# VH-VL binders against Coenzyme F420H(2) oxidase (fprA): the designs that were tried, part 10

Target 1, 148 residues: Coenzyme F420H(2) oxidase (fprA), of Methanobrevibacter arboriphilus (b1a7s3r263to410)
Amino acid sequence: VTIVYDTMHYSTQKMAHEIAEGIMAEGYDVEMFFLHEDERSEIVKSILDSKAIAIGAPTINDEPYPSIGDLMYYLKGLRFERTGIKRKAVTFGSMGGKGGTPASLGKDLGEYGFDVVDTCEVYYVPDEEENKACFKLGQKLVEEAKKI

## First folded at step 20 (VH-VL)

Design w3 (from v5 with light chain N35K)
Fold by ESMFold2, last read:
Structure w3 (fold): chain C 148 residues (1-148), chain A 119 residues (1-119), chain B 112 residues (1-112)
Amino acid sequence: as target 1 above (148 residues)
Amino acid sequence: QVQLVQSGAEVKKPGASVKVSCKASGYTFTHYYIHWVRQAPGQGLEWMGRINPSSGSTKYAPRLQDRVTMTRDTSTSTVYMELSSLRSEDTAVYYCARIYYWGSGFDYWGQGTTVTVSS
Amino acid sequence: DVVMTQSPLSLPVTLGQPASISCKSSQSLVYSYGKTYLNWFQQRPGQSPRRLIYEVSNLDSGVPDRFSGSGSGTDFTLKISRVEAEDVGVYYCMQGTHRPYTFGQGTRLEIK
């Protein structure tokens, strides 16, 4: 399972970590990538090799951050509907004002050939209940990916 | 409870290689990048590179990239740094260090491993 | 590579007096979202470095409030309002905005 994220003040990173914990609790390995640190070619290769992905971004002006937009545009061009594999996906993110980034990313991923099984969005920093929800999101992603 | 424990001191001859280990505990190993920083005697700090423990992906300082290799073993939560073709100027204390958040420096450091390169 | 220049390189200070260390970068350290990744470390004799301040002005956990950081763009300052005996060591600034990460050459703080 491949997790790719951008983050602002640890919040989306915390969510990515909890999703990863949920995946690992089910006995599966996770490759995690931060968009500002890891090479795009390695990220895309990991996504192509995976049956399940999680994509996270914080909200800026109710739009995805530019770095995640570049990745999404690249994924659009790969035409995943042509690969013969219906990969599972979740989206997640934090917001400081208005939200909707996870839903918007999910809609786009669906158009690119992914089966988006759920989304999760929190205000600023995830609380205890929201951390548990991210953990469960990771478990749900694995459960859905087993159906492939 | 976060700890980074490094392997012991090494004495090497010029032209040899050294491999330093860094064992992480007290946190989920795959969640945080591990970096290596060295310090020659009486000198400042030099960043050498980093590894993404979840993927094994690496980036190295351009000055060292032909001689440095970093690997990890997720089953033991251990990162390794290997420096080849050793020279006397590679004599230094080598530190592994963790970044909690990208760009904001290293929140935990290993105890350091002294590598001495002498004829 | 971004060059980080500290001054002074040697800083003898009388106990209880203030101390100030300057750090200048050869390039702006402002990154996306307006973040500035300038960090400060302390290294006591014979020990590993310890982070004091991250992102210009945020004190790390367990760092006394007599330490403060300020600055913007390319010019940054670490201040100690009242130097104590435990503050002896070498202080480094580090930039995390550009790769490779680079450190200042260090400022050795000693009690007079």
Scores: ipSAE 0.628, ipTM 0.865, lowest interface PAE 1.6, mean pLDDT 88
Fold by ESMFold2, look of step 20:
Structure w3 (fold): chain C 148 residues (1-148), chain A 119 residues (1-119), chain B 112 residues (1-112)
Amino acid sequence: as target 1 above (148 residues)
Amino acid sequence: QVQLVQSGAEVKKPGASVKVSCKASGYTFTHYYIHWVRQAPGQGLEWMGRINPSSGSTKYAPRLQDRVTMTRDTSTSTVYMELSSLRSEDTAVYYCARIYYWGSGFDYWGQGTTVTVSS
Amino acid sequence: DVVMTQSPLSLPVTLGQPASISCKSSQSLVYSYGKTYLNWFQQRPGQSPRRLIYEVSNLDSGVPDRFSGSGSGTDFTLKISRVEAEDVGVYYCMQGTHRPYTFGQGTRLEIK
């Protein structure tokens, strides 16, 4: 499973970590990538090798950061339906205003050939219950991916 | 309690290679990038590179990229740094260090491994 | 590579008096979304470096509040309001905005 995220503050990173913990609790490996540190070619290679992905980004005033937009544009061009599998996906993020980035990313991923199972966003920093929800989201992603 | 425990001191001859280990504990190994920084005697700090432990992906300082290799073993929560074609100027203390968040510096450091290169 | 220049390189201070260390970068350290990744480390004699301050002005966990950081763009300052004996060591600034990461040359703080 491949997790890719961008974050302004550590909030989305915390969500990514909890999702990863949920996946690993089910016995599966995770490759995690931070968009500002890792190379896009490495990220895309990992996604191509995965049946399940999680993509996260924060929102401020309903505007996702440009780095996640560049990745999404690249994924659009890759025609994932050619691989013969319908990869499972979740989207997640933190917000400081109206939010909506996880839903928008999910819609785009659906158009790119992914089966978007769920979306999740939190306000600013996840609390204890929201951390548990992210953990369970990771478990759910694995359960859905096993169906293919 | 986060800990990074490094392998012991090494004495090497010019032209040899050295491989230093860094074992992580007290946190989920794959969640945080591990970096390597060295400090020659009487000198400041020099960043050498980093590894993403979840993927094994690496990025090296351009000055060293032809001689440095970083690897990891997720089953033992251990990162390795190998420096080849050693020269006397590679004599230094080598540190592994963790970054909690990109760009915000190293929140935990290993104890350091002294590598001495002498003919 | 971004050059980080510290001054002074040697800083003798009377116990209980303030100390100030300057760090200047050859290039702006402001990154996208307005964050500035300028960090400060302390290396006590015989020890590994320890982070004091991240992102210009945020004190790391367990760091006494007599330490503070300030600055913007290319000019940054670490201050110690009242120097104590345990503060002896070498202080480094580090930029995390650009790759490769680079450090200042260090400032040796001594009690006189």
Scores: ipSAE 0.598, ipTM 0.856, lowest interface PAE 1.7, mean pLDDT 87
Fold by ESMFold2 at other seeds, fold request of step 23:
Order: sequence, then structure tokens, then C-alpha cells
Structure w3 (fold): chain C 148 residues (1-148), chain A 119 residues (1-119), chain B 112 residues (1-112)
Amino acid sequence: as target 1 above (148 residues)
Amino acid sequence: QVQLVQSGAEVKKPGASVKVSCKASGYTFTHYYIHWVRQAPGQGLEWMGRINPSSGSTKYAPRLQDRVTMTRDTSTSTVYMELSSLRSEDTAVYYCARIYYWGSGFDYWGQGTTVTVSS
Amino acid sequence: DVVMTQSPLSLPVTLGQPASISCKSSQSLVYSYGKTYLNWFQQRPGQSPRRLIYEVSNLDSGVPDRFSGSGSGTDFTLKISRVEAEDVGVYYCMQGTHRPYTFGQGTRLEIK
């Protein structure tokens, strides 16, 4: 499973880590990528090799962060709907205002050929219950991917 | 408690290679990038590169990229740095270090591994 | 590569007196989201570096509050309000905004 995220502070990174913990608890490997550190070509290669992905980004001033938009545009061009594999996806993120980035990303991924099984959004930083939800989101993603 | 424990000192001849290990404990190994930084005797610090331990993906400092290789073994939570075609100028203490959050510097450092290149 | 220039390179200080170290970068260290990735490290004799301050002014855990950081853009300062014997060592600034990461030359703090 491939997890890709952008983050302004530790919140979205923490969510990515908890989702990864949930996936690993089910006995599956995770490759994690931070958009500002890892190369896009490596990220896309990992996505192509995966049955399941998690994509996260924070919302700033009610807008998605720019780096995630570049990735999403690239994924659109790959035409996943034409591959014959219906990959599973989740989206996640933190917000400081109105939010909505996880839902918007999920809609876009669905149009690109992914089966978006859930989204998760927290306000500012995840609390203990929200961390548990992210862990369970990782488990759910694996459970859905097994159905492929 | 986060720890980065490095392998012991090495003495090498010019032209040889050295491989330094860095074993991580006290956290989930795959969640944080591991970087390597070296310090020549009496000199400052030089960043060498980093590895994403979840994917094995690497990024190296441009001046070293043709001689450095970083790998990891997730089953032992260990990162390796190999520097080839050693020169006397490569004599240094080599550190592994962890980044908690991108750009904010290294929150944990290994104890350092002295590599001496002498003919 | 971004050049980080520290001054002074040698800083003798009387115990209990303040100390100040300047760090200047050849390029702005302001990044996306308004963050400025200028960090400070201390290296005591014979030890690994230790992070003191991250992102200009945030004290790392366990760092005494006599340390403080300030600055913006390309000009940054580390201050010690009252130097103690345990503060002896070399201090480095580091930029994390651009790749490769680069460090200042170091400032050796010594007790007079």
C-alpha cells in the first residue's frame, strides 16, 4: 500500500503514520511518501505497483495545498480507469477552516478510476479518538483491497 | 526512547569502500527519513544524503552522488551508507540522523562512526 | 548550494554573560506555507551534534530557556542569555529549506 501526503505541520503527517500503522497491523507493507521530499516519479511508480493508496493533504485558507494538485493532475493523465484494476483509495487531511480537501480529492480519484472507500478529516490536530480512526482507516483500506 | 546506534570505527586504504550501519530503535523505523552527515577532523558538517526507509528511495548530495549508496533492511531496522573510491579527504566522523518533520533539522543523531583513510 | 555564514567563528565569553551568534544565508530560507527552516545545533567536545532550535525560534525538548533564536529571511541570531560552563562547544546553523542541506562553518564558544 502506498501513502502519499502533503502537510503544513505535523497533523497530516501524524494521520499518515496512524494509517500506516493500521495497514501494518494487518500484515501488509507500506511505502510512504512526502510530496516535498520524495520524487514524483518514485511516488507514481509505487502507486502503479499498489492495489491500494491513501492520499492526504491539509487545507489552508480553504484551498488544497499546491503540491497535491500537481500530483493529482499527473494521476489524471495516467488514465487508471483504463487499466482493468479497480484500485482502492482513501483520502485524509487536517483543516484550520472550512476544510473539504479529502472529499474533493476523493471525488477526483473516483473520476480517475479509483474506488474511494472512505475519507477522514480532522480539525487542526488529531486527538486520541481521531488517531484511532486513522488506524482503523488503514485496516479498512486493506480489507477492501483484499476484495480485488 | 529513540536511539540510533552506529557500527564501529573503520580504517581503510585509499580506493577501498566502507559501509557504515545505523540501527534504529524506539520508534517505527519506516516513518522517518534517515540522513547521513559527516564531519572531517576539526571541520564543520556536510550533508551526504538520505534514505526513505519505507520505500528504499534515496537522495544524495550532488558532490557525492557517484560514490555513495544508501540502503536499508526493514527486518532489522537498519540503514547502511557505503562510500566507495575512498580518498584521504574522506577521513571523517560519519553520523546518521533522523528528521521528525521535513526541514526542521535532525532531532536524533547516532553516536558517530570514525572512518580513517590512510595509506 | 545555499551558503550559510556564521559570525563570529570564535566566541570567548565570561561565565554568566550573554552570547550572540549570527548566521546569514545566501538565499531566503522562507519556504511554502510561510515556514522558515533555519535550525541551530550544539556540538559539545567529543559528542554528536544536538539540535537546540528548529524553525528559527522553537526550542527543542530539554533545551534550557536561556537559549533563544530569532531572525527572518536571510539573517538569523542565536542568543544565550547567561552562559554556563556546560555551553562550551561548537554551534552550527543549518538551513532545511533548500537541497542539499547546508551548515554554517560553526562558532566555537569558549569560557574565558
Scores: ipSAE 0.626, ipTM 0.862, lowest interface PAE 1.6, mean pLDDT 88
Fold by ESMFold2, last read:
Structure w3 (fold): chain C 148 residues (1-148), chain A 119 residues (1-119), chain B 112 residues (1-112)
Amino acid sequence: as target 1 above (148 residues)
Amino acid sequence: QVQLVQSGAEVKKPGASVKVSCKASGYTFTHYYIHWVRQAPGQGLEWMGRINPSSGSTKYAPRLQDRVTMTRDTSTSTVYMELSSLRSEDTAVYYCARIYYWGSGFDYWGQGTTVTVSS
Amino acid sequence: DVVMTQSPLSLPVTLGQPASISCKSSQSLVYSYGKTYLNWFQQRPGQSPRRLIYEVSNLDSGVPDRFSGSGSGTDFTLKISRVEAEDVGVYYCMQGTHRPYTFGQGTRLEIK
C-alpha cells in the first residue's frame, strides 16, 4: 500500500502515520512518501505497483496545497480506468478553516478510476479519537483491497 | 524512547570502504527519514545524504554522490552507510540522525562512529 | 550550495552574562506555507550534536528557556539570556529549506 501526503505542520503527517499503522497491523507493507522530499517518479511507480493508496493534504485558503494538485493532475493523465483494475483509495487531511480537501480529492480519484472507500478530515491537529479513526481507516483500506 | 545506536569505530587504509550501521528503536522505523552527517576532527558538520526507510530511496550530497551508498533493513530497523574509495580527508565522526518533520533539523542523533583513514 | 555564515566564530563570555550568535544565509530560507527552516544545534566536547531550536524560534524538548531564537529571511540570531557553565560548546545553525542541507562554521562558546 502506498501513502502519499503533503502537510502544513505535522497534522497530516500524523494522520498518514496512523493510517500506516493500521495497514501494518493487518500484515501489509506500506511505502510512505512526502511530496516535498520524495521524487514524483518513485511515488508514481509505487502507486502503479499498489492495489490501494492513501492520499492526504492540508487545505490552503480553503483550497488544496499546490503540490498535491500537481500529483493529481499527473494521476489524471495515467488513465487508471483503462487498466481494468479498480484500485482502492482513501483520502485524508487536516484543515485550519473550511476544509473539504479530502472530499474533493476523493471525487477526483473516483473520476480517475479509483474506488474511493472512505475519507477522513480533522481540524488542525488530530485528537486521540481521530488518531484511532485514522488507524481504522488503514485497516478498512486493506479489507477493501483484499476484495480485488 | 527514541534511540539511534551506531556500530563501533573503524580504522581503514586509503582506497578501502567502510560500512557503518545505525539501529533505530523506540519508534516505527519506516515513518521517519534517516540522514547521515559527518564531522572531521576539529571541523564543522557536513550533510552526506538521507534514506527513506519505507521505500529505500536515497538522496546524496553532490560531493559524495559517486562514493556513498545508503541501504536499510526494515526487519532489523537498521540503516547502513557505505563510503568507498576512502581518503585521508574522510577521517571523521559519522552520525546518523532522524528528522521528525521535513526541514526542521535532526531531533535525535546516534552516538557517532569514528572512522580513521591512515596508512 | 547555500552558505551559512556564523559570527562570531569564537565567543568568550563571562558566566551570568548574555550571549548572542548571528547566522546569515546566502539565500532566503523562507519556504512554501510561510515556513522558515533555520535550526540551531549545540555540541558539547566529545558528544553528538543536540538540537536546541527548530524553525527559527521553537525550543526543542528539554532545552532551557534561557535559549531563544529569532530572525527572518536570511538573518537569524541565537541568544542565551544568562550563560551557565553547562553552555560551553560549539553552536551551529543549519538550514533545511534548500538542498543540500548546510551548516554554519560553528561558534565556540567559552567561559572567560
Scores: ipSAE 0.614, ipTM 0.856, lowest interface PAE 1.7, mean pLDDT 87
Fold by ESMFold2 at other seeds, last read:
Structure w3 (fold): chain C 148 residues (1-148), chain A 119 residues (1-119), chain B 112 residues (1-112)
Amino acid sequence: as target 1 above (148 residues)
Amino acid sequence: QVQLVQSGAEVKKPGASVKVSCKASGYTFTHYYIHWVRQAPGQGLEWMGRINPSSGSTKYAPRLQDRVTMTRDTSTSTVYMELSSLRSEDTAVYYCARIYYWGSGFDYWGQGTTVTVSS
Amino acid sequence: DVVMTQSPLSLPVTLGQPASISCKSSQSLVYSYGKTYLNWFQQRPGQSPRRLIYEVSNLDSGVPDRFSGSGSGTDFTLKISRVEAEDVGVYYCMQGTHRPYTFGQGTRLEIK
């Protein structure tokens, strides 16, 4: 399972870590990538080798998500619907205002050939219950991926 | 509670290689990048590179790129740094260090491993 | 590579007096989201470095409040309001905005 994220205030990173913990609790390996540090070619290779992905980015009302946008454009061009495997996906993120990035990413991934099974968004910093929800999201992603 | 424990001191001859280990504990190993920084005797700090423990992906300082290799073993939560074609100027204390958040520096450091290169 | 220049390189100070260390970068350290990744480290004799300040002015956990950081763009300052004996060591600034990461040359703080 491949987790890719961008983060602004540590919150999305914390969510990514909790999702990873949920996946690993089910006995599966996770490759985690931070968009500002890891190379796109390595990220895409990991996604192509995976049956399940999690994509996260912060939401800010007046700013685009430029690093995620570059990745999403690349994923669109790969035509995942042609592989015969409908990979599972979740989206997640933190918001400081209006929100909506996880839903927007989910819509795009669905159009690119992924089965988006859930979405998680929190305000600023996840609380303990939101951390548990992210953990469960990781478990759910694995459960859905097993159906492939 | 977070600890980075490094392997012991090494003495090497010029042209040899050295491999230093860094064992992480007290946190989920794959969640944080591990970096290597060295310090020659009486000198400042030099960043050498980093590894993403979840994927094994690496980036190295351009000055060392041809001689440094970093690997990890997720089953033992251990990162390795190997420096080849050693020269006397590679004599230094080598540190592994963890980054909690990109760009904000190293929140935990190993104890350091002294590598001495002499004939 | 981004050059980080510290001044002074040697800083003798009287116990209880303030100390100030300058750090200048050859390039702006402002990154995405307006974040500035200038960090400060302390290395006591015979020990590993310890982070004091991250992102210009944020004190790391367990760092006494007599330490403070300030600055923007390319010019940064670490201040100690009242130097204690335990503050002896070498202080490094580090930029995290650009790769490779680079450090200042170090400022050796000693009690007169």
Scores: ipSAE 0.634, ipTM 0.862, lowest interface PAE 1.6, mean pLDDT 88

